# Ledger of designs, part 313: VHH binders against q84jc2

Target 1, 232 residues: q84jc2
Amino acid sequence: MSKMRNLVEEKFLEFYESWVIQLELYLHQLLIAHNNNTMSETELRHLISKLTTHHKAYYTAKWAAIREDVLAFFGSVWLNPLENACSWLTGWKPSMVFRMVDRLRKSRVVLVEAQVKKLEELRVKTKFDEQKIEREMERYQVAMADRKMVELARLGCHVGGESVMVVEAAVRGLSMGLEKMVKAADCVRLKTLKGILDILTPPQCVEFLAAAATFQVQLRRWGNRRHYVTHS
Short names: E, the ipSAE of ESMFold2; O, the ipSAE of OpenDDE; V2, 0.75 times the mean of E and O plus 0.25 times the DockQ between their complexes.

## First folded at step 19 (VHH)

Design lk17 (framework vhh_8fcz_2; at its last look DockQ between E and O 0.79; V2 from the best seeds 0.82)
Fold by ESMFold2, look of step 19:
Structure lk17 (fold): chain B 232 residues (1-232), chain A 126 residues (1-126)
Amino acid sequence: as target 1 above (232 residues)
Amino acid sequence: QVQLVESGGGLVQPGGSLRLSCAASGFTFSDHAMSWVRQPPGKGLEWVSGISGSGGQTQYADSVEGRFTIIRDNDKKMVYLQMTSLKTEDTAVYYCARMPYSELWKYMDSGKFDYEGQGTQVTVSS
């Protein structure tokens, strides 16, 4: 018997497949812009704005979907197993984007000392925010496990319609807590991304965004190629 | 070996139309997103339009949106650029380019990208 996808999963799968294909096309634009030293600052800022808008559209859709079913975002059907294995609270780990920033240190586009200082301050702040979220998630998990254990023990002594209502309330409570934690993680992601783009010059932003998109595209293609080959 | 052959360019008056073609060979065509890029006189390469491997998704530069249409035929391994309402600013050599999936980091690190074709000249003048 095949497991059917729910309405939220089906809708977001369609959205995400379109969204990631569009990201891929944006990547080609970024690569050309990275090569073109005759583009104006205005043209570069416009391209950067398109990428920013594209990312905001992802979170807008995600937050709407999470209100309906946050659990769909843990082990998502629209990601391959490699992508899912690399997720931290339903997305990329905020501190890891600084690996893309580190590539700029070896690039032809030079970071000045003031930028390096600001980026390090942001990296430290990002790690602090990550650790705060991880501690909050740990406290939530402990509290939910204790609540579930007590409720399951009580349900084990009784059967009937009231036990269904108690289970449904526990699941609703779990979902609300997870939604809060996922949104908090997304806010750190967005604040970190905005902070990086505010510090970098337009050519540096183009290179950073190209590196980030390249990593995402390669992760998806690598995971899909392995899966396709093993099923042939 | 990858080969992309562009054709269909020419001299046209402002407001006119042209259809560019690109014949592809030497790679799995349907696996690759494709773009049209152009090089105006005295300038670097400008991205014009892109299309997904399946053909279902497209993007256009603001300067050409509403006037140009990118199309692909995966059976014939062709990509096209239908150009209308041409302006003198559209004068350029037009190149077909494939997304270099296996060499993305190489292109990122070098800061240089080469298109595989010779290009086709489009000249828009009175």
Scores: ipSAE 0.770, ipTM 0.917, lowest interface PAE 0.9, mean pLDDT 84
Fold by OpenDDE, look of step 19:
Structure lk17 (fold): chain B 232 residues (1-232), chain A 126 residues (1-126)
Amino acid sequence: as target 1 above (232 residues)
Amino acid sequence: QVQLVESGGGLVQPGGSLRLSCAASGFTFSDHAMSWVRQPPGKGLEWVSGISGSGGQTQYADSVEGRFTIIRDNDKKMVYLQMTSLKTEDTAVYYCARMPYSELWKYMDSGKFDYEGQGTQVTVSS
């Protein structure tokens, strides 16, 4: 059984499906580069650049979409339930990537003391920023329940003609705070990602990006199997 | 059992063309992205091109962009690499590789990529 989707959902679904497919192809490149260690530093940097550009494209598309309908991203019909369950403010939780780094450190990645120190500083900063956003989200949700939701409820009882316009305006107003928070969260994501990539060597960056992509791809595949999700 | 069998390699002059083929079996072919990789003499394995499960999307290494074309036939479970304007630096053993979804972390941890085929030799020489 399919659900009705709005235009923003449909467009972003198509984009995301294509984007994920591209990510898989990049992942294959990363895996080969990672496992064989045959690429020059220049080649590795170029590969890293391709990946970063790919991620930037995602956020460009996302930000355009959330400008139209940020609420679409709190349903995220392009994600399976498992992916949605793992989402923090419409995306990956920034602090999670440090656990990925930790996992890599326990395997083959050797970090020098200076890198470890910088990563720890970044971890602390990232956590601080996450908590700040979470507090704002909490305040926003509480405030919404007190006033804005009552207004929507009131207006919703008289939907028709001019009332429709009023309701739409109210919904836009309610979405404003969410949009700001999502953008803030994305900012933390991007800063965290950049921070990590700036700390790691090119080979380590490839390993990190491969791990991140692997996690994303597997989460999607596992979730799709578990919930029998089929995408267009 | 996963099997990938490459063919189509040979000796060709610079500027020449070859078409490589890969016959796949032992897995859900259409569900797997596929890649061509190559190992030049005395060098390590390098990625050449990739194609999505449906065949709708492709990627190429910069070194082969515009010269090579990857395509697949899911009905026949085949992947192809059309190579044109071949250069001496294209000389290598070419392998077909599937995305190992079930073993991604294994590859991440092992540090060794397992390509399942025997490869096909491509030699570009005047």
Scores: ipSAE 0.883, ipTM 0.962, lowest interface PAE 0.5, mean pLDDT 90
ESMFold2 (binder alone), look of step 19: mean pLDDT 83; pTM 0.857

Design lk18 (framework vhh_8fcz_2; at its last fold request DockQ between E and O 0.02; V2 from the best seeds 0.00; counts 0 for: pae O 7.0 > 2, placed apart)
Fold by ESMFold2, fold request of step 20:
Structure lk18 (fold): chain B 232 residues (1-232), chain A 126 residues (1-126)
Amino acid sequence: as target 1 above (232 residues)
Amino acid sequence: QVQLVESGGGLVQPGGSLRLSCAASGFTFSDHAMSWVRQPPGKGLEWVSGISGSGGQTQYADSVEGRFTIIRDNDKKMVYLQMTSLKTEDTAVYYCARMPYSELWKYLDSGRFDYEGQGTQVTVSS
């Protein structure tokens, strides 16, 4: 049992360590691009594409890993305690990403009325999708806390044979439900990200992506310093 | 307090090679990702290449991929840029830059990179 969890956690830890370091290098590119007034729209779109491709690679690896062990993503070994504490269903909360959008209201490249309207519509849609997922998760948690399910698990531990098969089927069903919820949350994250990038101009996209990457990098660095007991 | 000193520039013909150096001091060098950036005549800063704090990971601009190699030596607090197959379009002042982890939000708000050294001039011409 523990070998399978250890393998998934070890492989994703290796992937994530590399992925977040690459994100830091992309962040440096974004900061330079944000500083440079002479970059063409084509150059900016290339950089934006590199960032979106990098994020897609994360979800591709994540969805492969959750098929093997979705529980590894709840309290992940590749994240520090602060990063884990800030997660909503194994990732950033979609509605909260609009804090990064709000920074653009103070940007040198101001949002026009049409963009503000579209972003507000997206914010409402994103919140609605979040609430739908939260209601589904609540229903799922009630089902998991059902005493009958707990009693079946207890019975499986003390007796073998047919009750073991029933417990194994119930555990499998719970894991499949969690995998569905995590994928649904990730889909809201990806749709929200795409929606924001579609509304913004290339310079605004660079600033938004830089702010989002900054938050992720800072959360990791700040959390590592607070919990720098395990590193020399 | 933070200092970055670039060197190794010069005049070189197209197709030639050059190696730039950057000496770092005043901060924990191995904790910082580093980049080379360049400023062509009359243009803003262009990102060229980046390297992680450990040196294990690198990125390159499409225009220099396969021609330039970024290297770091954490014991000597040095970053290098090995340039080959140089083109006239590579003519620029080259700077090294550190990732400003503690000032990221300030940099986003201002849009200014003021922590580069004096730079080193690379001129590629026939």
Scores: ipSAE 0.812, ipTM 0.933, lowest interface PAE 0.7, mean pLDDT 85
Fold by OpenDDE, look of step 19:
Structure lk18 (fold): chain B 232 residues (1-232), chain A 126 residues (1-126)
Amino acid sequence: as target 1 above (232 residues)
Amino acid sequence: QVQLVESGGGLVQPGGSLRLSCAASGFTFSDHAMSWVRQPPGKGLEWVSGISGSGGQTQYADSVEGRFTIIRDNDKKMVYLQMTSLKTEDTAVYYCARMPYSELWKYLDSGRFDYEGQGTQVTVSS
């Protein structure tokens, strides 16, 4: 059975499906580049730039969509249950990428001491920022339960005519805090990603981006298989 | 068993055209993005073009953008590379490659890309 979707969900679903397909193609480029030790730094940087631009496009679309309906991203109908389960405030958890870096280090990526130090500093900062956002989210959720949710419940019993407008206004009010937190989380994501890419060499960046893309693609594929999800 | 068989290569003059073909078997073709890669003499493997499983989306290396066109036929399990305005620097062995979804991490860890085909030689020379 298919669920009814609102316009924001439908539009973003289409966008995301296309975006993920493009990511997959970029992943193939990254894999080939990773296996090509003869690529120039300029070529590698160009590929990295293409990927970063692709990610920026995602957030541009996301931010436009969340202005219309941030709540759509807390259901994320374009994601399978596994993807949703792994989501933190409507996206990947920033601190997770350091685990990816650690994995690379345990394989064949060699970081110099200066890089290790910078990465650790960034890790600490990222974790701090995540915790700050989490605390804010907790506070917000508690506050909503005390007042706003009661109001919505009250209004929900009388939804009709003019009451619909009142309910919508209330929902918008409740969504403002969520939007703020989502934007904050995205900011941390982008800063963390930029930070990592600034620390790593171009070859290491390619490997990191390949790993990240691999994780995303595999998570989607595994989740789709497990839950028999088909998007159209 | 996964099989990719490339064909269509040959000797061509600069400015000429060639059409490469890749016949795929042994996997669900429509579920896999496909790419063309090439290995110039004395150089490493480089990505040339990619196409999504459905064929609806494509990507090209900057060096071939506007000159090459990748297309696929999922009914025939074929992927093609139409090459136009060929340059001497396009000289290489061309390989068809599928996205190795089941072995992505293996490739990342090993640093080796294992393409299944034998490739087809493209030589652009006056």
Scores: ipSAE 0.889, ipTM 0.966, lowest interface PAE 0.5, mean pLDDT 91
ESMFold2, look of step 19: ipSAE 0.774; ipTM 0.923
ESMFold2 (binder alone), look of step 19: mean pLDDT 84; pTM 0.861
ESMFold2, fold request of step 20: ipSAE 0.783, 0.777; ipTM 0.924, 0.932
ESMFold2 (binder alone), fold request of step 20: mean pLDDT 83, 83, 83; pTM 0.855, 0.852, 0.858
OpenDDE, fold request of step 20: ipSAE 0.017, 0.000, 0.018; ipTM 0.327, 0.225, 0.277

Design lk19 (framework vhh_8fcz_2; at its last look DockQ between E and O 0.77; V2 from the best seeds 0.81)
Fold by ESMFold2, look of step 19:
Structure lk19 (fold): chain B 232 residues (1-232), chain A 126 residues (1-126)
Amino acid sequence: as target 1 above (232 residues)
Amino acid sequence: QVQLVESGGGLVQPGGSLRLSCAASGFTFSDHAMSWVRQPPGKGLEWVSGISGSGGQTQYADSVEGRFTIIRDNDKKMVYLQMTSLKTEDTAVYYCARMPYSELWKYLDSGYFDYEGQGTQVTVSS
């Protein structure tokens, strides 16, 4: 029912508001750590680990919510699975995080040639994974369009219990397929984040995480509270 | 004109307690997350604790978890740091800091942290 969909959406938005407020506190820590040239590598790695855990907690909560109702994560204005599936499945495109990496090349933090090479290789890998998801979504969209046409034709001929069962089966199929696609996209986001942090030094990781958190905090302050937002 | 005025520091014995205060003015206090930051002798700035604008969420550095409590009073525009079980390594100048939402990129790019107050000295001496 619509009541159930509203409840899942509202519960996740409440979680997200709390999660981004906590991210603000982490951002303050990152800014101070970025300014502290006497902080040990062990201390930096502990802070980086806390940020990584916080990002994983976002996806854990999101996956629990999409298990209940994945359609709640598609905006009402753009609730057409075929059209919405051409956007990046309830989040930012995974490769968008490389804009934060590109910022590092402009900053005081020096990237050595070996790191630049590894980051470019990771960017290519991320793009490859994105393209695989886009291809799977295109195949799914074609299959869903075909099923939608058949379902609508059959419903036009019938009234009663069998029509309800066909509609319910189609809705279940759509929901399960979209859940799998959203999780696949989130896995690419997490793999890309971990890959970046593995290549960067601890001070570089602090600057990268601070930049990413700054972007998320500023988006929230500009009225992004009610939308489904995912960052790596 | 943003102003943060820290107070409540002093000389204390190990195991002692202090309550630091920070009076805020010149901005919408409840809209800003606040932190306590300290600078031990010969070291850079060290983040101590933070509190959300509403006061509903807090974070603490591992070194002070369980000993320090951050509190805010939005009606009085105050943030506090209740310190207990003080140790000699807690010796530092303590600063109150607000989240610099409009200057975030400048702080990140510059690699510096602007002090808005003068700080308050805490000395723990055995």
Scores: ipSAE 0.757, ipTM 0.921, lowest interface PAE 1.0, mean pLDDT 81
Fold by OpenDDE, look of step 19:
Structure lk19 (fold): chain B 232 residues (1-232), chain A 126 residues (1-126)
Amino acid sequence: as target 1 above (232 residues)
Amino acid sequence: QVQLVESGGGLVQPGGSLRLSCAASGFTFSDHAMSWVRQPPGKGLEWVSGISGSGGQTQYADSVEGRFTIIRDNDKKMVYLQMTSLKTEDTAVYYCARMPYSELWKYLDSGYFDYEGQGTQVTVSS
């Protein structure tokens, strides 16, 4: 029922489980704030700040973990298959959040023309940055297949003793490129998120964050139910 | 049918203490984060405190941090709010609220949060 996990996986799993639980509690705050619409701007900004701080904590932990083993994040054991399937370079795809904004606009969120314009500019930029990273990933994968993977395959035929060290060195080399791309992707995520929050009013930010958190929480719950995943 | 029944409210002097209770039924209690919210007179609903399904994690509004403690008993399907050092501004109707996982989008779309309980009145006055 359970796989063996390496130390990085185990540590991050524990962190993430705790982090998600906290996110749910924040979501409840956001939900109450959103639905009542009676909080002051100062209060809303404070709530937004709490959420942003929470997200920053995630990336701080992630970046520490990927320095140790970035490969752990390409088989994220702390995520269910549905969550993994929806992941782009170890996280949410930046451009997807604009669809969330669009959904909000179709409901009750009214954006002024200036906001719409800025969001569109940000959307274009985000998409461009995503594509750039994707191209780099493709290039990297092709390069790996041509050289690095062949070397690993060769070494894998006689792994033992001193060969283990050689294999590990090779894997580290391969991981460096992946780490770079993951960091780049995270940068785009953070910039996109910041960009959106800078464009939206505090009430709109709360609504956006509530929607985002809802999506994340529901995806996890749906995925766990569908695949009978239980985390300890 | 989801039911939340709040109790424990009353009249108390500033600096006093109260313990609120919420009895839950009609859903898998341990699977739901729970919160206390309150509605002061003439004001909107505000979040006060939250606790995870297992009870292992809690959050508090800044206004009540250090004064209020939320706890839950999953065997009894109860959530509690221990309130200490009560202030006049704590006067409100207090409600227990469950995380409505199945209706999250509904609430987001509607802009209305419906809590199941009748609430319990807390009045802090000299």
Scores: ipSAE 0.886, ipTM 0.964, lowest interface PAE 0.5, mean pLDDT 91
ESMFold2 (binder alone), look of step 19: mean pLDDT 84; pTM 0.864

Design lk2 (framework vhh_8fcz_2; at its last look DockQ between E and O 0.76; V2 from the best seeds 0.82)
Fold by ESMFold2, look of step 19:
Order: structure tokens, then sequence, then C-alpha cells
Structure lk2 (fold): chain B 232 residues (1-232), chain A 126 residues (1-126)
């Protein structure tokens, strides 16, 4: 059994519970700021900075944890099944965040033509980076399956301690590859987030961050309840 | 149906203390994060402090950090704001607000925040 895996999961569960509760409190701040037309640009940038710092803290903790046990982040014990089902390589899918921007444009956020152009350029770049990661993951899985087949065939010929070492080496190889891919995906997430916040004005950033936090909060609340649907 | 009743405001001198209370009814109190917000004269609504449903996590606006303490009692369905070292800029109407989980998208779409209570006036002056 892996003590490191159990320790990593327990530590990150504790971190994540606190982190998501703090996100809910930040959401309430964002909702008030969203409705406050007397906040200065300085005040808005300060709130935006708190949100970006909060998100960076998540990745700092995550990257420390995946170095020890990346598999814990696939089907995580700190997420409900709905949250886990919505994950792309252990997190939100970078290209899908632009659906949130699109939603804001349909309601309250008015973007000038220059912003629309920059957002489309970022969307294309984000999709390209995302697809590159997906292709690399596919190649890695094929290569690992081929190596796994060779190692499993060898394991069938050898019984004992050497067979355990071969299996352990295969598992380590898979974990190291996954760690690299997860970190690459996280870098795309961070670049996309930064890119969006750089293009939007401070009030628009508050709207975006509020919508993003709302989605995450609702996903968690809905996934923590399974409703029995009773209708005609 | 949802009701929040704020009380405990008053006139105090700078450096003084007050404890605001908020009595809640009409919803599952312990399921909701709660905040104190305030409206200074001639300004929009400012967020002051927030507390998780369990009471285990809190946040404070920088301007009140170290001076104000948010507390909740889920058995009595109460939220409190203990204010100390009060300053003239703390003068405002203070409202208790719940996280509007079922109406989050409505609030984002409309940009309108409904006051659920009447608020309580805090005036800090010599």
Amino acid sequence: as target 1 above (232 residues)
Amino acid sequence: QVQLVESGGGLVQPGGSLRLSCAASGFTFSDHAMSWVRQPPGKGLEWVSGISGSGGQTQYADSVEGRFTIIRDNDKKMVYLQMTSLKTEDTAVYYCARMPYSELWKYLDTGKFDYEGQGTQVTVSS
C-alpha cells in the first residue's frame, strides 16, 4: 500500500475543503462588487488580485501534490462524481471557459471590437494548445500500452521479486508522464485565465470571475445532492 | 418568506465598540454562507465580512481586518458582527446578506441585489 498516496489525499482534501469554502466567500464579495457602481478601479483591481492569488494558491498546492501522487487527481476524493465527470486532465477545460465570456456578452458585458478580436485570438491559441496536449496524451497512452504489453509478457515468464519491480517501474513511468501532462494542462489554464483578465476591463473581470465562481459553486452543490426527479 | 432582521446599531464615538445582530428565518440557515455588507452615505453597497455555513471560515474587507469579527450561531440562527476601534468611515447602514445560491445567475444577469432586511444604522461621530 502507498502511505504517500494516503497522506497526499488527506492533506489535499483538507486544503481543498478550505479553498473551496473561501472561493464561496469570494463569490459573495464579487456579487456585491458586481452591483456596486461606486467602486474605484483601484478597489476592483484589488479584489481581482485576491481572486487571482486564490487561484494561484490552488495550483501551487496542486503541483506539490501531483509530484507525490498524480493519480489522486484522477477521480479525486475531494470532488463529487459530477465535478470529477466535468474534469479534463484534472481540471476545467481551457477552451470551454470562453463559453462563460460568451454568456456575459449576451447579458450585461459590452465588449469593444478590439476586445472581441483579442479574445478570438486567445480562444484559437487556447484551443491549439489544448489539442496539442490531447495529441501528446494519445501518443503517450499508445506508447505506454505497448511497453505495458511487453512488460506484462515478461511478467508472465518471471514470478517473484523481479516481476514486482518491473510492474513498479511501469507504474512509475505512467505516473511521471501523467504528471508532465497535468502540469502542461494547468499551464494552459493559467495562461488562458491571465489572457482573459488582461483583455477585460476591471468591471468586466469582476463579472467574469463571478460567473466562473458561480459555475464551480453550483456544480459542487448540485453534485453533492442527487434529486429524485418526480414529474409526469 | 426569507427574513433577515438586523439590530444593534447606534451612535458611538470614534474608538468605540458595537455588536450587530442578524436574526434569520425562512431558509436552512446552516446551509448558507452569510455576509455583512454596508452602505456608507452617498455610496453603493460595500462588502464587509463573510462567514461559511458551518462558521469555520471567515473573510474580512481590508478596511475592517483586525477590528471586526464575524460570528454565527446556527442553533439560534443568528449572525453577529463585533465591531471595535470604530472610525468615522465605518458610518453606514449595515445589512446582513445570505449567499443567494438558487438565484446566483439571476443576480449576475440583472446586476440587482435585493436587501432582505431593513438594515441597522451605525454612526461614528464625536
Scores: ipSAE 0.780, ipTM 0.921, lowest interface PAE 0.9, mean pLDDT 84
Fold by OpenDDE, look of step 19:
Structure lk2 (fold): chain B 232 residues (1-232), chain A 126 residues (1-126)
Amino acid sequence: as target 1 above (232 residues)
Amino acid sequence: QVQLVESGGGLVQPGGSLRLSCAASGFTFSDHAMSWVRQPPGKGLEWVSGISGSGGQTQYADSVEGRFTIIRDNDKKMVYLQMTSLKTEDTAVYYCARMPYSELWKYLDTGKFDYEGQGTQVTVSS
């Protein structure tokens, strides 16, 4: 049985499915580069650049889509329930990537003291930014529940003619706040990612990106199996 | 048991063409992205090309872009690498590799790539 989707959902679903497939192919490159460690620094940097470009493409598409319908990303029909459950404001939680770095450190990645210090500074900043966004989200949700949702509920009982326009306007107003927060979250994601990649050496970047991609791919695969999700 | 059997290698002159084949078994073939990798003499393993499970998407190393074509036949459980305009620097043992979804973290932790096939020798020489 298939659910009805709006145009934004359908378009982004198609995009995301394609994007994830590409990510898997990049992951294979990263794994091979990581495992053999024979690539030159120039080659590694090029690979890293390819990955960063791929991620930028995602956010470009996302931002275009959320401008049309940010609410679609709070239902994210292109994600399985497990992926959705792990999402923070329509994406990965920025502070989570530091746990990935920690995992790498516990394995075979050796960071110099200067890197450790910089990473810690970035971690603190990232957490601060996350909390700021969360507080804003909380305020927004409370405010919405007190006023906007009541208004929508009231109007929703009499949707017809002119009332439809009023309801739509209200929904747009609500969506604007969410869009702002999603963009803010994405900015933190991008800044955090850039920060980490600027701190790590090219080989370490490859390892980090491989780990991140692995997590994403596995989460998707595990979730799909668990919930018997079949994508088109 | 996962098996990958590469074939089609040989000696060819610069500018020549070869088609490599990889026969896969022991796993759900269509569910796995596949890649070709190669190991030049005295060098490490390098990624050459990749193809998605369905075959709908492909990637190539810059060094082979426009010269090599990866394709797959999921009914036959085959992946191919059509190589054209071969160069001396293409000389290597070529391996077919599946995306190891079940062992991704193992590979990350160990830093060792497991060759599931024996590879096929490609020699480009005048």
Scores: ipSAE 0.887, ipTM 0.965, lowest interface PAE 0.5, mean pLDDT 91
ESMFold2 (binder alone), look of step 19: mean pLDDT 83; pTM 0.858

Design lk20 (framework vhh_8fcz_2; at its last fold request DockQ between E and O 0.82; V2 from the best seeds 0.84)
Fold by ESMFold2, fold request of step 20:
Structure lk20 (fold): chain B 232 residues (1-232), chain A 126 residues (1-126)
Amino acid sequence: as target 1 above (232 residues)
Amino acid sequence: QVQLVESGGGLVQPGGSLRLSCAASGFTFSDHAMSWVRQPPGKGLEWVSGISGSGGQTQYADSVEGRFTIIRDNDKKMVYLQMTSLKTEDTAVYYCARMPYSELWKYLDSGHFDYEGQGTQVTVSS
């Protein structure tokens, strides 16, 4: 394994362990805020801002890391197998976040008709963006496979250093295309998150963010098949 | 049988100091993030500070940052809140709370936070 790959994975593992622990502490804050009807709108918006800043910090670190080794984010060492299995292009699937939005329909805080309509429109737009990225990724992967097959057919099977060079070139080409696609997927994630938070009231935002963080924390705990808390 | 026992509260003058303690039992203490939460007179619960299971990471409410320090001792199963430069606004009942990992969805759905301890009263008055 390359020295760059090991260093990137080790550095991001340290970052992610800290980031998830901080998310857990924010989750406790969100649960308390959700319970408390006496918090002002300004206090709630401040907490929401801390959560959005925390999520933006994740993407800042991620985008720096994928420039060095995007493949590390497909089957990540800092995620358990269940977390990795649930990933769509190195992260949560944007359309699935609406499962957390749907929980708001069962909440004490009622969504008004205008919000429901806007959320439905956003859900459709998010699914459309997902499908567009999936089609682009499929076209890219097919084109990459065809390119590799043509290269192998033209060169034939070679023993030694020439075969290594061809493989390295193919991997580099794949990595460059994957970096572009991962960033596109992340932009859909950020756009979807912003869209949801813009539609919801501050108390609804707190409930949504708590549900999303709860899902992430539970997925991590469920995927860890022992008593040990992996983020401590 | 989960128990959290808060202590160390009392009456103190503005600018004074107090150290709150929380003794934990009935669960794997080091596996749980812990928080201090307070209820000022006539108000709902306010989150004050949190600490990770290992003790390596902490968070503080803006109103107490720089004045309060959260510390844990996993061997003794204790969490502390060192309070300095106390203000009248810090008057509240203080509770120790563990992250309710097995009941996260229940807390979220109900919107009700169940206290596991009786709390300790802190009163800052001249």
Scores: ipSAE 0.810, ipTM 0.934, lowest interface PAE 0.8, mean pLDDT 85
Fold by OpenDDE, look of step 19:
Structure lk20 (fold): chain B 232 residues (1-232), chain A 126 residues (1-126)
Amino acid sequence: as target 1 above (232 residues)
Amino acid sequence: QVQLVESGGGLVQPGGSLRLSCAASGFTFSDHAMSWVRQPPGKGLEWVSGISGSGGQTQYADSVEGRFTIIRDNDKKMVYLQMTSLKTEDTAVYYCARMPYSELWKYLDSGHFDYEGQGTQVTVSS
């Protein structure tokens, strides 16, 4: 049985499925690069650039889509339930990537003291920014529950003619706040990612990106198996 | 047991063409992205090209872009690499590699790529 989707959902679903497939191919490149210590710094930087460009493409598409319907990203039909459960404000939680770095450090990645210090500083900043957004989200949710949702509920009982326009306007107003928060979250994601990549050496960046991609790919695969999700 | 068997290598002059083949077995072929990698003499392993499980999407290293074409036949469980305009620097042992979804973390932790096939020698020389 298939669920009905709106146009934004359908378009982004198609995009995301394609994007993830590309990510898997990049992951294979990263794995090969990771397992091959003979690549030049220039080659590694080029690979890193390819990946960063790929990620930028995602956010470009996302931001275009959320401008049309940010609510679609709070249902995220292109994600399985496991992926959705692990999502923070429609994406990965920025502070999570530091745990990935920690994992790498516990394996074979050796960071110099200066890197460790910078990463810690970035971690603190990232956490602060996350909390700020979370507080804002909480305030927003409380405010909406007290006023906007009541209004929508009231109007929803009499949806017809002019009332439809009023309801739509109200929903748009609600969506604007969410869009703002999602964009803020994405900014933190991008800043965090950039920060990490600026701190790490090219080989370490490759390892980090490989780990991140691995996590994403595995989460998707595990979730799909668990919930018997089949994508088009 | 996963098996990848590469073939089609040989000696060719610069500017020549070769078509490599990889026969896959022991896993769900259509569910796995596939890549070609190569190891030049005295050098490390380098990624050459990749293709998605369905075959709908492909990627190429810059060094081979426009010259090589990767394709797959999921019914036959085959992946191919059509190589054209071959250069001396293309000389290498070529391996077919599947995306090791079940062992991704193992590869990340070990730093070693496991070749599941024997590879096929490609020599480009005048």
Scores: ipSAE 0.888, ipTM 0.965, lowest interface PAE 0.5, mean pLDDT 91
ESMFold2, look of step 19: ipSAE 0.779; ipTM 0.922
ESMFold2 (binder alone), look of step 19: mean pLDDT 84; pTM 0.864
ESMFold2, fold request of step 20: ipSAE 0.797, 0.806; ipTM 0.930, 0.936
ESMFold2 (binder alone), fold request of step 20: mean pLDDT 83, 83, 83; pTM 0.858, 0.858, 0.855
OpenDDE, fold request of step 20: ipSAE 0.000, 0.888, 0.887; ipTM 0.236, 0.967, 0.966

